# VH-VL binders against a5use3, part 8

Target 1, 222 residues: a5use3
Amino acid sequence: MVIHAIVPVKELHRAKQRLARVLDAHERRALSLAMLNDVLVALSYSPVSRIIVIGRDVETGHTARAHGAAFVIDQSAALNDALHQAAADIPDHAAALVAPSDLPLLGAEDVIALTCISGDKPGVAIAPAHDGGTNLLLVSPVVGWTFLFGPDSLTHHIAAARQRHLPVHLLRLPHLERDIDDIDDLIWLAQQPGDTSAQRLARMFLERKGAQLWQSSDMPPH

## First folded at step 1 (VH-VL)

Design p8 (framework fv_ponezumab)
Fold by ESMFold2-Fast, scan of step 1:
Structure p8 (fold): chain C 222 residues (1-222), chain A 122 residues (1-122), chain B 112 residues (1-112)
Amino acid sequence: as target 1 above (222 residues)
Amino acid sequence: QVQLVQSGAEVKKPGASVKVSCKASGYTFTNYYIHWVRQAPGQGLEWMGRINPSGGSTKYAPRLQDRVTMTRDTSTSTVYMELSSLRSEDTAVYYCARDIYGSGSYYEFDYWGQGTTVTVSS
Amino acid sequence: DVVMTQSPLSLPVTLGQPASISCKSSQSLVYSDGNTYLNWFQQRPGQSPRRLIYKVSNRDSGVPDRFSGSGSGTDFTLKISRVEAEDVGVYYCMQGTHWPHTFGQGTRLEIK
């Protein structure tokens, strides 16, 4: 199966607003870029044939190219439109893998597992998010597919697959069920095993800002 | 139709442990946090903690952290709350409550179980 | 811990008259996402709590429009425009912004 990965990236100046009470704009930008770096590292070691990053920021473009990924300037306002823009040039018989830029614990083995459960027949494989959304989406082939990310997107993507007569394979990946978007997620990320770029930043923030972070968190003082 | 159905009343001696269950139906179990809140006779509400059924992550009230454990079984859509080293002041009605994780609907406790009475007496 | 203070704690009202309950927090309840996670719950005698209001002023489905919530920052109010017999019970404000989550002491509404 020939797989083209699409990594959508929000404008950096608007990233991670839930962290604004504790992290300033430069720190939130640095965290977003570190997470993008982690996702691109994982995809670079996975069996994907090409990586396409779609975004608007110069720094996002530099990070993408540093990993050998193509960078496409997002000409739309909505996530699903950006994904359709990126998918437009994917060959008719190729698969698309959508991976958000904010899954810093993504590993190559996760992508391999998703491709294995999907097999060589047409189908859809999904790693669900904790909130009823979609964190990883593999569609094979992608031609004729409609992206439906947003509230309840797991239900919407399953329905879309059914309408197209495509089997759906769900793969629960607990370490990927949690997007990093608030203080509790940042603390959780720092405590997980590993040494990704985002984890190193998260641990540094906890060391420097521990009192502020714990005050804003559901986690007990560490 | 969303429902949270809790296990029946318990009578325990001081020093024992109690395990209360909360069975969810009518929605996708892994999409919503479950919180536990207790109410001593004639008193107000006290938050005990919460569990994310998807990953099993928990957060507990600091006063109860050393005695409370929350777990879940995704195959039965059931959350459990275990409280150890029981004391007379743990006599209360224990409630489970549902909450969505995400922007705009965070920590809202929209549906509650019927409550489980736990009595701790010698 | 964020302290939630309700007043009055006892609220006798005449049927058809308005009622008002105050809730004050020791800290701002504005969360990092810009939302204010202040909720109001009703507990009728012998029953589980029921959510009436979420995020300060949004009524839950099935809640009569005679219930309204208002406020900002640290000062919040629940109003009942015309009290009905079924409104008897204890009303709690609750904050979800700070850990651990905390409830007010409760306001017991009784018909005179």
Scores: ipSAE 0.000, ipTM 0.419, lowest interface PAE 17.4, mean pLDDT 84

Design p9 (framework fv_ponezumab)
Fold by ESMFold2-Fast, scan of step 1:
Structure p9 (fold): chain C 222 residues (1-222), chain A 117 residues (1-117), chain B 112 residues (1-112)
Amino acid sequence: as target 1 above (222 residues)
Amino acid sequence: QVQLVQSGAEVKKPGASVKVSCKASGYTFTSYYIHWVRQAPGQGLEWMGRINPSGGYTKYAPRLQDRVTMTRDTSTSTVYMELSSLRSEDTAVYYCARGEYYGLDYWGQGTTVTVSS
Amino acid sequence: DVVMTQSPLSLPVTLGQPASISCKSSQSLVYSDGNTYLNWFQQRPGQSPRRLIYKVSNRDSGVPDRFSGSGSGTDFTLKISRVEAEDVGVYYCMQGTHWPYTFGQGTRLEIK
């Protein structure tokens, strides 16, 4: 299977606005870039043949190129349109792997597991999000696929696969069920095993701003 | 019952543009690429490019990229191929064809385009 | 661009006899996934091309068993075990492994 990974990245100045109560613009930008770095590191050790980062920021482009990834300027208004734009240059027979830039606990072993469960036959493999969304999506082949990321996207992607008569393989990866979006996600990330760039930043924020972070948390008292 | 139905024959002068349509039915329009292939009189087949109807994104043969534009209308399940700056050597039958994983499985009936004075 | 070369370009055949068409590519058609994306098409006079074979040797639905494809790497063959009158037309090989996609020149099959 030949896999082209697509990593969509939001404009950095708008990133992680749910963290704005605790993290300033510079801190949110640093966190977004650290998570992108973590995702690109994982993909660089995985069996993907090419990585395509689609975004709008110069720093995102620099980070992508530092990892040997192609950088494509996002000309779209929405995530699914950006994914279709990035997929346009993927060969008809190749598979596409969509890996969001905000999964800092992604490892090469997760990508390997997803490719193994998919096999060499046409099909779709999904690692679900905790909220009923899709956190990793492998589509083989990508030709004719419609990306349906958004609320309840797991259900929508399963339906899309069935409509195309493609088998669906679900691989539950607990450490990838939670994308980092709000204060509770940041605290959770800091507490998980590992030592990724984003985890180091999260732990630093927890140490420096612990009282403010916990005060803003929706998690029950630990 | 997959079917691709193309627009009728066109006669154009050199320098003009032509726009050929291809209406798809019998399958989910956005789930398959549409390719365009042309055939000059007495000659072989030449691949021109393809469009993904879902995103509208295209990939064109290098020798035609400056003159060819492919678009789609999802409300009518129709793909369009426009070729500009027409020359006599563009006289051909133009086919649309559905692209699936292994190649081009269903073809339209063809549209004859004649470029003459 | 990958050049696809067919031979013969003209193939007169006696009704009921076998026919064989060769297709050679200027470079390997094995894609990095191990698959070979070589297709064969038939074009009857005045009609659109119709795919007969995909991925070297797989027949499309409705294609008679008398048609078979074989080959590997750069050398491919389309065989018709027993030619019928309706087989008159031009046959094309096509590669979908390398962009841009390319066709052979075509082989014209005629009943003699």
Scores: ipSAE 0.008, ipTM 0.575, lowest interface PAE 9.3, mean pLDDT 89

Design r1 (framework fv_roledumab)
Fold by ESMFold2-Fast, scan of step 1:
Structure r1 (fold): chain C 222 residues (1-222), chain A 121 residues (1-121), chain B 107 residues (1-107)
Amino acid sequence: as target 1 above (222 residues)
Amino acid sequence: QVQLVESGGGVVQPGRSLRLSCTASGFTFSSYAMHWVRQAPAKGLEWVATISYDGSNKQYADSVKGRFTFSRDNSQDTLYLQLNSLRPEDTAVYYCAREYSDYWGDAFDIWGQGTMVTVSS
Amino acid sequence: AIRMTQSPSSFSASTGDRVTITCRASQGISSYVAWYQQKSGKAPKFLIYAASTLQSGVPSRFSGSGSGTDFTLTINSLQSEDFATYYCQQYYSYPLTFGQGTRVEIT
């Protein structure tokens, strides 16, 4: 299966607003870029044939190109339209893998597992998010597909697949069920095993701002 | 306590200018994109403009593009909307609003009380 | 621009009634819809985002539903403080657009 990965990146000035109580704009930008780096590293070692990053920031473009990815300037204001823009240049018989830029624990092995469960026949494979969303979406072939990311997107993507008479394969990947959006996610990321760029930043933030982070957290203290 | 307070509205003749201000308190102002939304008398809500957290990106409704200028001073937690070449159809209550976003989304979770701009001859 | 059309434009209802307001988008917008309540002389209040997610502090009698082009705001048991105009807003793409509003008069 020929797979083109699409990594949509929200404008950096809009990224991680839920962390604004503890992280300033520069720190949130640095975290977003570190997470993008982690996702691109994972995809670079996976069986994907090409990586397409779609976004608007110069820094996002530089990060994408540093990993050998193509950078497409987002000409829409909505995630699903950006994905359709990026998918327009994918060959008709190729598959598309949508991977968010905020899954810093993504590994090449996760992409391999998703590809294996999907097989070589037409179909849809999904790694769900803990909140009813879609964290990884593999559509083969992507031609004619409608992206439905957003609240309850797992339900919407399953329905879209059934409407097109495509089999759906769900693969639970617990470490990818949590995208990094808020203070509790940041603390969780810092505590997970590993040493990704985003984890190093999260650990630095905990060391320097620990009291603020724990005071703003809904998680119990250890 | 999170609060937005607008000021600077008034009665003005067509073709004149006004400068609206919005002062933020109770949150890290420099971390949020901000918006202006207006409402003409007895009419609905109309989005006017957005400004990014650092002021580097701005978007305007077509009806005000070229006439209105949005700016911010993060050191003073203040927004400014410069209204130039005012027309009778610009008559409205102007609200500043804080952006609430889930990924791509731009909704408004905190609103000021509004300031009235009346353009009449 | 995406046009948001609300129905009805206005109506009267009694306390205790179940009230339904509809919002229709001129194109598919997934679930990228917010709802606001505006009382006379006051700023709008954020009620719902992502079509169905209630904001903290909003009474549970309010609920939202829908996806694609058709969206609904429901008030399950109308209270006197619910006299207001309600607006839907799409945030699928710029320019951001609102419905024309639905005015609820409590009889």
Scores: ipSAE 0.006, ipTM 0.456, lowest interface PAE 10.8, mean pLDDT 86

Design r10 (framework fv_roledumab)
Fold by ESMFold2-Fast, scan of step 1:
Structure r10 (fold): chain C 222 residues (1-222), chain A 125 residues (1-125), chain B 107 residues (1-107)
Amino acid sequence: as target 1 above (222 residues)
Amino acid sequence: QVQLVESGGGVVQPGRSLRLSCTASGFTFSSYAMHWVRQAPAKGLEWVATISYDGSNKQYADSVKGRFTFSRDNSQDTLYLQLNSLRPEDTAVYYCARGTTVYEYDYWSGPFDYWGQGTMVTVSS
Amino acid sequence: AIRMTQSPSSFSASTGDRVTITCRASQGISSYVAWYQQKSGKAPKFLIYAASTLQSGVPSRFSGSGSGTDFTLTINSLQSEDFATYYCQQYYSYPPTFGQGTRVEIT
């Protein structure tokens, strides 16, 4: 199967606003770019044939090109529209893999596992999010597919597959169930095993701002 | 409080048939792929069969294909395993087990997070 | 099919001991390994998935590690209720396969 990966990236100056109480604008930008780097590293070692990053920032474009990815300027107002824009140029028989830019624990082996569970026949493979969303979505072929990311998107994507008579394969990947959006996610990321760029940065933030981070956390004390 | 309860095991002569059942409670049964795993006396675990959440996709171990038939009744929260043309080597405790993911059309989304108590099938002359 | 080989097949241990059980896959399976505990006359109990993630309710003295082809299950400070047979299982590809089991018995 020929796979084109799509990585949507939110505007950096608006990204991770839930972290604003603890991280300044420069720190949030650095975290977003570190997570994008981690995702692109994983995809570059995976069996995907092409990586498409869709976003609006110059730094996002530089990061994409540093990893050999194409950069497409987002012309849309919403995530699903951006994904449709990026998918429009994917060949009719090819598959699309949607990977968010905020999954810093993504590994090439996760992508390989998702392709193995999907197999060579038409179908949809999903790694679910902790909250009932979709964190990885593989659609083969992507032609005619409707992206439905947002609240309860796991249910919506399963329904879309059924409507098109496509089998759905669910692969639970615990380390990918949590995208990094708020203070609790940042603390969790720092505590997970591994040594990704985003993890190193998160651990540095915990070391330098630990009391402030825990005071702003909704998690039970350690 | 997920529960799986197997029944239907017994002692039979080679060539005969048994029907095993597994009754599920404590979860939305119709959303999960379900599995049968067996264990021969003093031996390890061997996967036998998988059925998708809606019963449309079924997979069998090579050793039982053509002899065993897996089915489910989502309205009764019950699984069935029809064992035909039984052989002495089919002697084992048969466990009903739940897959960890919902709406699975294929078996690959394991592992098996909840198991029943098992039911003993003995094939002897 | 992917072959899962456990070692040792059995061994004796005492309460308080640190116990390590190994499992080797015949090919790379990333982190798609689960571990089960089976006590005599009972059904298997799910312990660990994704090689290192503990199932809810499993005591913290249990831990898993490894990736690729080599995996380990460790019990730090063995308790009396831990004497059992342990099985590894791959769920990377069809058909799912189990190791032959490692029996941990009282010295």
Scores: ipSAE 0.000, ipTM 0.439, lowest interface PAE 14.5, mean pLDDT 86

Design r11 (framework fv_roledumab)
Fold by ESMFold2-Fast, scan of step 1:
Structure r11 (fold): chain C 222 residues (1-222), chain A 118 residues (1-118), chain B 107 residues (1-107)
Amino acid sequence: as target 1 above (222 residues)
Amino acid sequence: QVQLVESGGGVVQPGRSLRLSCTASGFTFSTYAMHWVRQAPAKGLEWVATISYDGSYKQYADSVKGRFTFSRDNSQDTLYLQLNSLRPEDTAVYYCARLDYSGSFDYWGQGTMVTVSS
Amino acid sequence: AIRMTQSPSSFSASTGDRVTITCRASQDISTYVAWYQQKSGKAPKFLIYAASTLQSGVPSRFSGSGSGTDFTLTINSLQSEDFATYYCQQYYSFPYTFGQGTRVEIT
């Protein structure tokens, strides 16, 4: 199948507000761009035919273009509307893969596994989030699909697929169940194996702000 | 220092088999996707196959699909390429290569020569 | 499969020359192009990715440019160690494909 990836990116000055008590605006911006970089690297050598980044910041656009991705200016500011805007440019025969910009442990092999589970027939493949949401969504073909990201989106996407008589394939990817959104996610990211751009930043933050970060989490100090 | 060392090449008759190996050192092998790329004498480079970091997913060039099998042993930091039903057009130097997160082949082995002749 | 076509097939050049090699993709591949250098009897060496980003340790006389279907590799002032065959490669989609190569030979 021909797959077009969509990577939605929140406005950088509003990104990662749950980290605001321990990271300043510059640090949150740097983390968001590092995570976007990691996602784009994974997608760039996956079997994805094209990458579309949708966002509003010039820095996001520069990062997207540096990785060969198209950049579309988000005219709506609501996630599902942005995804529909991006999907409108995808050819009718093509599939869409939605990958959030805050999955820095995404690898090309995860995308390959998701496409393998999906197969070549019309259908929907999902990697669930730990909180009942959707972290990876593959829809083949995407034409006519309605995006329903938000609280309980796993349940909503499964229902949408069933209403359209499309098979649903669920693939559990433990390292992708945790999008990086709060202080505990940041500490977890720093502790995982690997050496992505976001992991290097997370480890630097833990080194420089360890006491503040641990005091703000449910995890004990190390 | 990152190093990839291929072995197992040789001269064989058409229809025979060979098993190529590639031993990796100097990096965390189990976290990288790996590839085989070949080069026929006095010709250009041709991508042959890829294997994911855990070995769960593989892809092959159409020219070798159904005849070659790619595998890895992460406990031994080793790749294997099983070459079956060899044809004269498979004659080439076979390189193993590491795929960087940028999507490029950042490290290559020295290559091992496979010659298929009657 | 995406076809990658290089031109010229060979250059005869002298040290100090500026050499430009072109690579054309059969379809839009954005900037998903890498360049490699291969010396006789040796494995290829990685030079450039994302069409224009130099690998660490690659001399600044090398540069890459382009997007979409047309790409170039430029060597600004050719040195003796630069006589080699150069390959472009697309990593936009499987199967990965290489150009046929451009030989840079001493005059």
Scores: ipSAE 0.006, ipTM 0.430, lowest interface PAE 15.6, mean pLDDT 85

Design r12 (framework fv_roledumab)
Fold by ESMFold2-Fast, scan of step 1:
Structure r12 (fold): chain C 222 residues (1-222), chain A 119 residues (1-119), chain B 107 residues (1-107)
Amino acid sequence: as target 1 above (222 residues)
Amino acid sequence: QVQLVESGGGVVQPGRSLRLSCTASGFTFSSYAMHWVRQAPAKGLEWVATISYDGSNKQYADSVKGRFTFSRDNSQDTLYLQLNSLRPEDTAVYYCARKYSLYRGFDYWGQGTMVTVSS
Amino acid sequence: AIRMTQSPSSFSASTGDRVTITCRASQGISSYVAWYQQKSGKAPKFLIYAASTLQSGVPSRFSGSGSGTDFTLTINSLQSEDFATYYCQQYYSYPLTFGQGTRVEIT
C-alpha cells in the first residue's frame, strides 16, 4: 500500500496554552517544534511514501521542509477541513495516515504495526486516544473518506467505516494514547524511556523549573 | 486537624483482591495530588501510586502496574486503591499520603492499613 | 528509576551526639530531596524538602545539605525523641524513590 501521511499543526503562538502557567511563549513554541520534529523523524523511517504537514507558521514550514515533507498552508479554521484540504493532494487509490504533531513518542515501528494490522485490503486502522478520540488514523483507500476528529471521534470514525463496509482494526498503543497538552503530560513525557527531541527538552524544563512544574502538577491550574 | 484514615486491609490468599479506602478531612481534598506508599514488615518505604487532583492523571510503580487501580471521589473526599492479583511480596502497611506542592514532600500520612498476602 | 542509597544502615548514638546520615542518588537530581523520620509503629513524619529547607515546626537541630547526587541529614545535638529511622526521598522524577533507611539507635 502507498501511504501519504498528514501531520496537522496548530498555530504555534496559540499552542499548548495549558502549559502557559509554567512555560513562556518561546518555550511552548520550542516544545511544539520539538514534538513535530519527533513525529517527522518517526514517519521518515516508516513505510510512508510522502509526508504532508499542514499548518500556518513559518517555523512549522521550515521544520517540515528540513525533513523533506511538503508544507501546505492551512486555509481553514477547523481541523477536519484542514485534513480534507491536505487529502485533496493524495491520489484517490492511496492510503492516508493522519498523525498528530503532538505524539513525540511515535516510532516507525508503530506505523509499521498499524499497516500490518490493516493488511493489503481496503480498511481503516486506528490507534485510539485515552479520551475516546483518535490519535492515529489509517484509511485505505482515502477516496470518499470524511474526517471526523473531535470529541468521541473514535466512535464516529468506526461508524463511518462501517457505513462504507470497511473493516476496522483497533491497535492499542499506550505510549500514543497521551497527547502532550498539560504539565502532567510534560512530566510524564520526561519520565518515559527514550531520547526524542521533545523528551530532551522536557527533561531540561524539569531540571531548570522543577519546583514550578511540580507545584502546577500537584495543584489545579488557576 | 488534617486527617487521613485508611481502611480495607486484611489477610488474603495469593491471587485474591482487596479494596483500600482513604477518607480525608480538614483540607480541600480536590486541590491535592494523593499518593499511596507501602512498607513491608521490617523494610523501607516504597512509593506505589499517585493520582492528580482531578483524577485525570495516574502513575504506578512498575511492581504494581496492571494489578492495582487508583481512583478518587472528590465529592466524598475519598481515595480508593483496588489491589488485584495480590502476591506475597505485596504484604505491607499501606499509607495514604498527601503531597503539598510548595513543600514537595508528603506532609500528612494516614495511620496505615495492613495487607497480608499469605499462601 | 533513580536509586537512592543511604549510609550507614544503622547508627549507634547517645543523647547530645552529632549524627550525620548520607544519601546518594544514582543520577543528578538537583536539590529535589526530602527527608522523613519514622518511629516504630508510626507513619513517617516530614522533616526537610529541597535538600536543606526545614518543614515548619521541625526543630533547628535538624539540617540538610547537598545538591546533585550527594545529600546529608545532620542532627546537631541528638535528643531522646530523635531515636528513629530516617529516609531520604527524591522527587525529581517518577517513580518516586526512597533510600533504604538509616536506623538511629541508643547506645
Scores: ipSAE 0.000, ipTM 0.392, lowest interface PAE 21.6, mean pLDDT 85

Design r2 (framework fv_roledumab)
Fold by ESMFold2-Fast, scan of step 1:
Structure r2 (fold): chain C 222 residues (1-222), chain A 121 residues (1-121), chain B 107 residues (1-107)
Amino acid sequence: as target 1 above (222 residues)
Amino acid sequence: QVQLVESGGGVVQPGRSLRLSCTASGFTFSDYAMHWVRQAPAKGLEWVATISYDGSNKQYADSVKGRFTFSRDNSQDTLYLQLNSLRPEDTAVYYCARDSLYEYGSGFDYWGQGTMVTVSS
Amino acid sequence: AIRMTQSPSSFSASTGDRVTITCRASQDISSYVAWYQQKSGKAPKFLIYAASTLQSGVPSRFSGSGSGTDFTLTINSLQSEDFATYYCQQYYSYPYTFGQGTRVEIT
């Protein structure tokens, strides 16, 4: 199948505001860009035919172009509207893969696994978030689809697929169940195996600001 | 403590202009999208406008588009709403409000006390 | 624009009552609904976001539910400080829209 990946990116200074008490605006911007870089690296090694980044920041555009991705300026107020904007020019026969910009542990093999479980027939494949959301969404074909990201989006996407008589394939990918949003997520990311750009940055933050991070964490100290 | 203080309201005749200000303190102002919301006497809430953290993106309610201009000065921690061509139906308390910390927009987590704009002949 | 309709517009209740306020969107807005409380002469107070998630510091007697087009705010055991006007708001798309409000009065 021909797959167009859509990576939505929130305004950089608004992103990761749950980290504001320990990371300043520059550090949160750097983290968001590092995670975007990691997602784009994974997608560039995957079988996707094109990557579309939709966002508003100049730095986001530079990062997208550095990876050969198209950059579309977000005209929308909400995530689902931005996704519909990006999907509007995807060819009728093609599939769309929505990959959030804040999954720094995404690998090409995860995308391959989603395409394999989906197969060549019309359908929907989902990697769920642990909180009942959707962390990866593959819709084939995307024409006529309505995006329903947000709280309980796993349930909403499954219902939407079933109303259209499309098969739904769920693929549990534990390393992708946790998007990086708060202090505990940042500490968790730093502790996972790997050496992604975001992991390196998270480890630097722990080294420089460890006391502040642990004081703000819900995790027990070591 | 997070604080938002509106000023600049008053009584004006139809067709006149006012400039509302909102001064922010207790948080990093330049990190947040901000909103103006109004409420006519004894009526409900009406969203007026949104401005992004850096002022590059703005959205307006259809009822005020072309007449109101939203701007911000991050060096002064201040929002401005320029009200032009005022009409009696613009009479309301105007609140500035901070966008919450939740991803892809959400509710308004802190509000000022409001400033009253009265448009009367 | 997405129209938000609340019901009822007003009602009387007593301390200890279980109160339910409904909000209906003119189209599917998933769970992108916030709820606010406003007391006379005061600015609104943020209660709930994502239809059902309580804002930090909001008493547990408040709860929200619903998805798609139908949403509810419930106050399980009404306290004297809860007599106020309540608003739902969609933040699914611009223009952002509020319900007309539901006034909870003592009697």
Scores: ipSAE 0.005, ipTM 0.456, lowest interface PAE 14.3, mean pLDDT 86

Design r3 (framework fv_roledumab)
Fold by ESMFold2-Fast, scan of step 1:
Structure r3 (fold): chain C 222 residues (1-222), chain A 120 residues (1-120), chain B 107 residues (1-107)
Amino acid sequence: as target 1 above (222 residues)
Amino acid sequence: QVQLVESGGGVVQPGRSLRLSCTASGFTFSSYGMHWVRQAPAKGLEWVATISYDGSDKQYADSVKGRFTFSRDNSQDTLYLQLNSLRPEDTAVYYCARGRYFDWLLSDYWGQGTMVTVSS
Amino acid sequence: AIRMTQSPSSFSASTGDRVTITCRASQGISSYVAWYQQKSGKAPKFLIYAASTLQSGVPSRFSGSGSGTDFTLTINSLQSEDFATYYCQQYYSYPYTFGQGTRVEIT
């Protein structure tokens, strides 16, 4: 199947507010861009035929272009509206893969696994989030689909698929169940195996601000 | 090829316990919620329990709640159903089934079943 | 709990017959109904979900229809392998429930 990936990016100035206690605005912006870079690298090595980044920041557009992705300016204030805007230009026969910009451990193998479990028939494949949300969503074909990201979105996307008589495939990907949103997530990311841009940055923060990070964490240090 | 194989059934007296197992193969077991469904002799199907893909969420039929315990070992691709305080009305063939998701879609694959008989 | 009632409980049929089985929910369940086939001595097989969507590999002679409270399973030209008991099941809300079954017997 032909897959168009959609990567929605929130305004960088407002990104990662739960990290504001330890990271300043510049550092939070740098982390968001590093995670976007990691997602775009993974998608570039995956079987997706095109990548569409939707956002509002000049830096986000520059990062998208550097990876050969299309950049679409977000005309809305809501995530689902932005996804519908991006999907409107996808050909009727094509599938859409929604990949959030804050999954820095995403690999090409994850995308391949999701396409394999979905097969070549119409359907929906989902990698769930730990909190009942949706972290990866593959819809084939995407024409006529309604995006329902937000609280309990796993339940809502399953219902949407059923309303359209599409089979649903769930694929557990433990390393993708945790989006990077708070201080504990940042510490966890730094400790995972790998060497993504976001991991290097997280390790740098831990080295330079370790005492402050551990003091703000709900988890005790080693 | 997807396969589910149940074991552990038998004949027991009322008040006794039994542990059923279901071994899965041919799919990524840890990605799917699973169900236990039973069928009494010459009667219809009755849902018994559901477990989420990671084991963190479990639901039980009111008739078995407090007596049956559902668990899974994703490293061994195996489900377990612990049957305690068994009653004559628990006599049934017990099937494990692969669910698509909790409460949403019942399985495209069922095991062959294992018979539990609770007598006098 | 939502009660699922099937009709008839059993009937006899011949190869080539058109067979219809009805399932009625005690409350509105939209299209959240599945159908299963169970042959004597065997486990149930998944046939249909979302009232009308055939599971992959199920012969096209099987079809489902309905919404709300009334649902129907149809077999357009009964084959010898279709003599079985058929069950409907709602998955609209917990606890999900099955119909009592409809047995299709050889004449």
Scores: ipSAE 0.000, ipTM 0.396, lowest interface PAE 18.4, mean pLDDT 84

